# Ledger of designs, part 1: VHH binders against q54wb6

Scores and structures below are computed, not measured.

Target 1, 272 residues: q54wb6
Amino acid sequence: MFGFEIQPVRSRNWEIEEEEDQEVVSVEIPKPSISFVNDNYKLEFNNNNDTPFNIIVSTNGSPSIFVKGCFESNQFDEIADISYSDIKPLKTTNTNTVLNNKCTVYRHKIEKSMIFITVQYDLPSERCFGFTELVLNTFKNVSQVLVLDKILNTHYLSQNYTHPIPPFTRAIFNSLFKNDYSLTPLESSNIIENLSASFLTICQVKYIPACSILNLYESHLNIESVQSFTPIVKSIYPQLFNNSSLKQEDITSQFKLMINALNKRNDKGMYM
Positions, changes and structure headers below are counted from each chain's first letter, unless a header gives other numbers; Kabat numbers aren't used for antibody chains.
F, E and O stand for the ipSAE by ESMFold2-Fast, ESMFold2 and OpenDDE, each averaged over both directions (binder to target, target to binder). V2 = 0.75 x the mean of E and O + 0.25 x the DockQ between their complexes.
Where letters were taken out, [cut] stands.

## First folded at step 1 (VHH; framework vhh_7sr4_2)

Design e01
Fold by ESMFold2-Fast, scan of step 1:
Structure e01 (fold): chain B 272 residues (1-272), chain A 117 residues (1-117)
Amino acid sequence: as target 1 above (272 residues)
Amino acid sequence: EVKLVESGGGLVQPGGSLRLSCAASGSIFSIYAMGWYRQTPGKQRDLVADITSGGSTKYGDSVKGRFTISRDNTKNTVYLQMNSLKPEDTAVYYCAARIGYSWYDYWGQGTQVTVSS
């Protein structure tokens, strides 16, 4: 083997590349920070955890309404917030956390290996990688990541000649994820963006199975968009629903309340 | 800001070779890390190879020893030399560009590679 493949290691050239990129672009990308609710959680999650975590990340809109409507009232322990110095929480006397412009980290009260991250602010594309790194550096032993996300129906239509009537779901997952759930793969003409893209990419590099579920939706949020996640999440994590003390009618009522609040704000340009 | 255009795909028999090219236009090419991904219908995009602005390379396990990624900053082009092609290499191959450690921000339209008799 006398080839050039014996040349200097990647990490050295990586450092040179990073320094050049910083010099050339001269752009400071704000970094996320994590704040734990108490020091006990900070200590627990800052040490090596022998039990692997399953992480569910939900983006703004229907994904976060689904997660909060199903679990927030009686199934979650709030463990941390992820914030940026330039992203300000919304001032409100309403207790509806879907309108707070925050990112909250929850642990399921019964299934303690289940971590939920509800991202209620819109992250610029350049911040998604740093956000994902913070999450995976914080929860050091991860068995699987499931991202609940959305894509505009009009954007999808621009890339395909025929399609189902929205709302509907598509899945995109890395080579490590086993599709034992009959998920419909996202058509090859479509490109993933933002948090779905950053989680799938970094998880592939770290050898973590990852899947993103994309809800295809129209411009106005409806209950069918939120409910589209139900059969999928039940299939992947049935244990989350077996131990729920909430009745289906109560969950549906929470969905309607949150949808109404977001649609009212969206009509005023508050939700994008 | 960066536009990527792939070329060089086609149909080859098992054991054959192809060279894919990706021409970049827009911003300064030399600052970008460049990658090749591939996707088969019903499956996710898998990393084939990437090359940093400094020239360090990484390969997917299934292609190590058979594929070589290289770049020419003078021509604003990244190449994927594919040797000893197998039917399992049949996929749409995508060129991608990123700055630093971010997700690949720019993607080409893809070029079809088919390895069959």
Scores: ipSAE 0.000, ipTM 0.096, lowest interface PAE 21.6, mean pLDDT 76

Design e03
Fold by ESMFold2-Fast, scan of step 1:
Structure e03 (fold): chain B 272 residues (1-272), chain A 117 residues (1-117)
Amino acid sequence: as target 1 above (272 residues)
Amino acid sequence: EVKLVESGGGLVQPGGSLRLSCAASGSIFSINAMGWYRQTPGKQRDLVADISSGGRTKYGDSVKGRFTISRDNTKNTVYLQMNSLKPEDTAVYYCAAYFRGSLSDYWGQGTQVTVSS
């Protein structure tokens, strides 16, 4: 402490270059809105709960198919949706919610502290921080966040891969998360983007343990990509799979239906 | 308003490597340069490295030759590649964004880097 008063708190030794001086443009990024299904849920989630929430966030594609195929039809209560004014939902039949271009928030019917957020739209990187803040401000007193995400393996490393053939998983987590689950860490040279980056970083500053599970896939969505999440989620939250109403045959059928629907949309040039 | 989101921190053994990233959002066109600072408990923040939008770099003396700062202007992200890590590199690493003609810098919330066995 004896030298602190004579040295500035910030050390800034940078000179601004003239060629970098350009017109300053302020761009307002669209903000998300949360809408509860009913006023009872709105009142319940406006208060800080003494019981902490566990939040599972799944991005579009294999992560959301995994969550919806396992739990949506018989284990979930729909509590809210998160929307943007410039992201238009797609009209879907009751059986193909994976195509809806929506973000739906569910609570597990039995494990009431478990919150699931399925993000079925492609969220631009500049919106991920605002999305994450909305989630963490809405569900106060969060015990842990688990993000289920994906990376195309060609964007992973350019050469000298000494890993399994896709699909496989990697994990990245903040300093507060304890890896008691034998998760294989993401190799340190890889960059994390979008919702995985925003949740890991904001949770670190809010003192919330957070982990992102990344499914690495080759080119086409297949059932193996979706199923890659199963052993990991079972290890972290075994209580989610103790219900005898979850039949593996039914789950597999839901996965196949959702994969087929999404692949057909991709083949026709429909937006994800 | 600009927001800075940091990632890539963690625990590594001496001699190991880590890559930190910092993604900027909001009024990103207001940012002229970005950099990394580090702080240990009870001490002031020290410059690790910074980079201008034109690619000019500056490094702290203790990290020169071991760390490399780079940026991707299309992603509005700055990276710090840290090689040959030493226990003395253990600190909270902060991302900062600078504005021409502004007396205020924007700071990230910090990411912990721990170098130990």
Scores: ipSAE 0.000, ipTM 0.169, lowest interface PAE 14.8, mean pLDDT 75

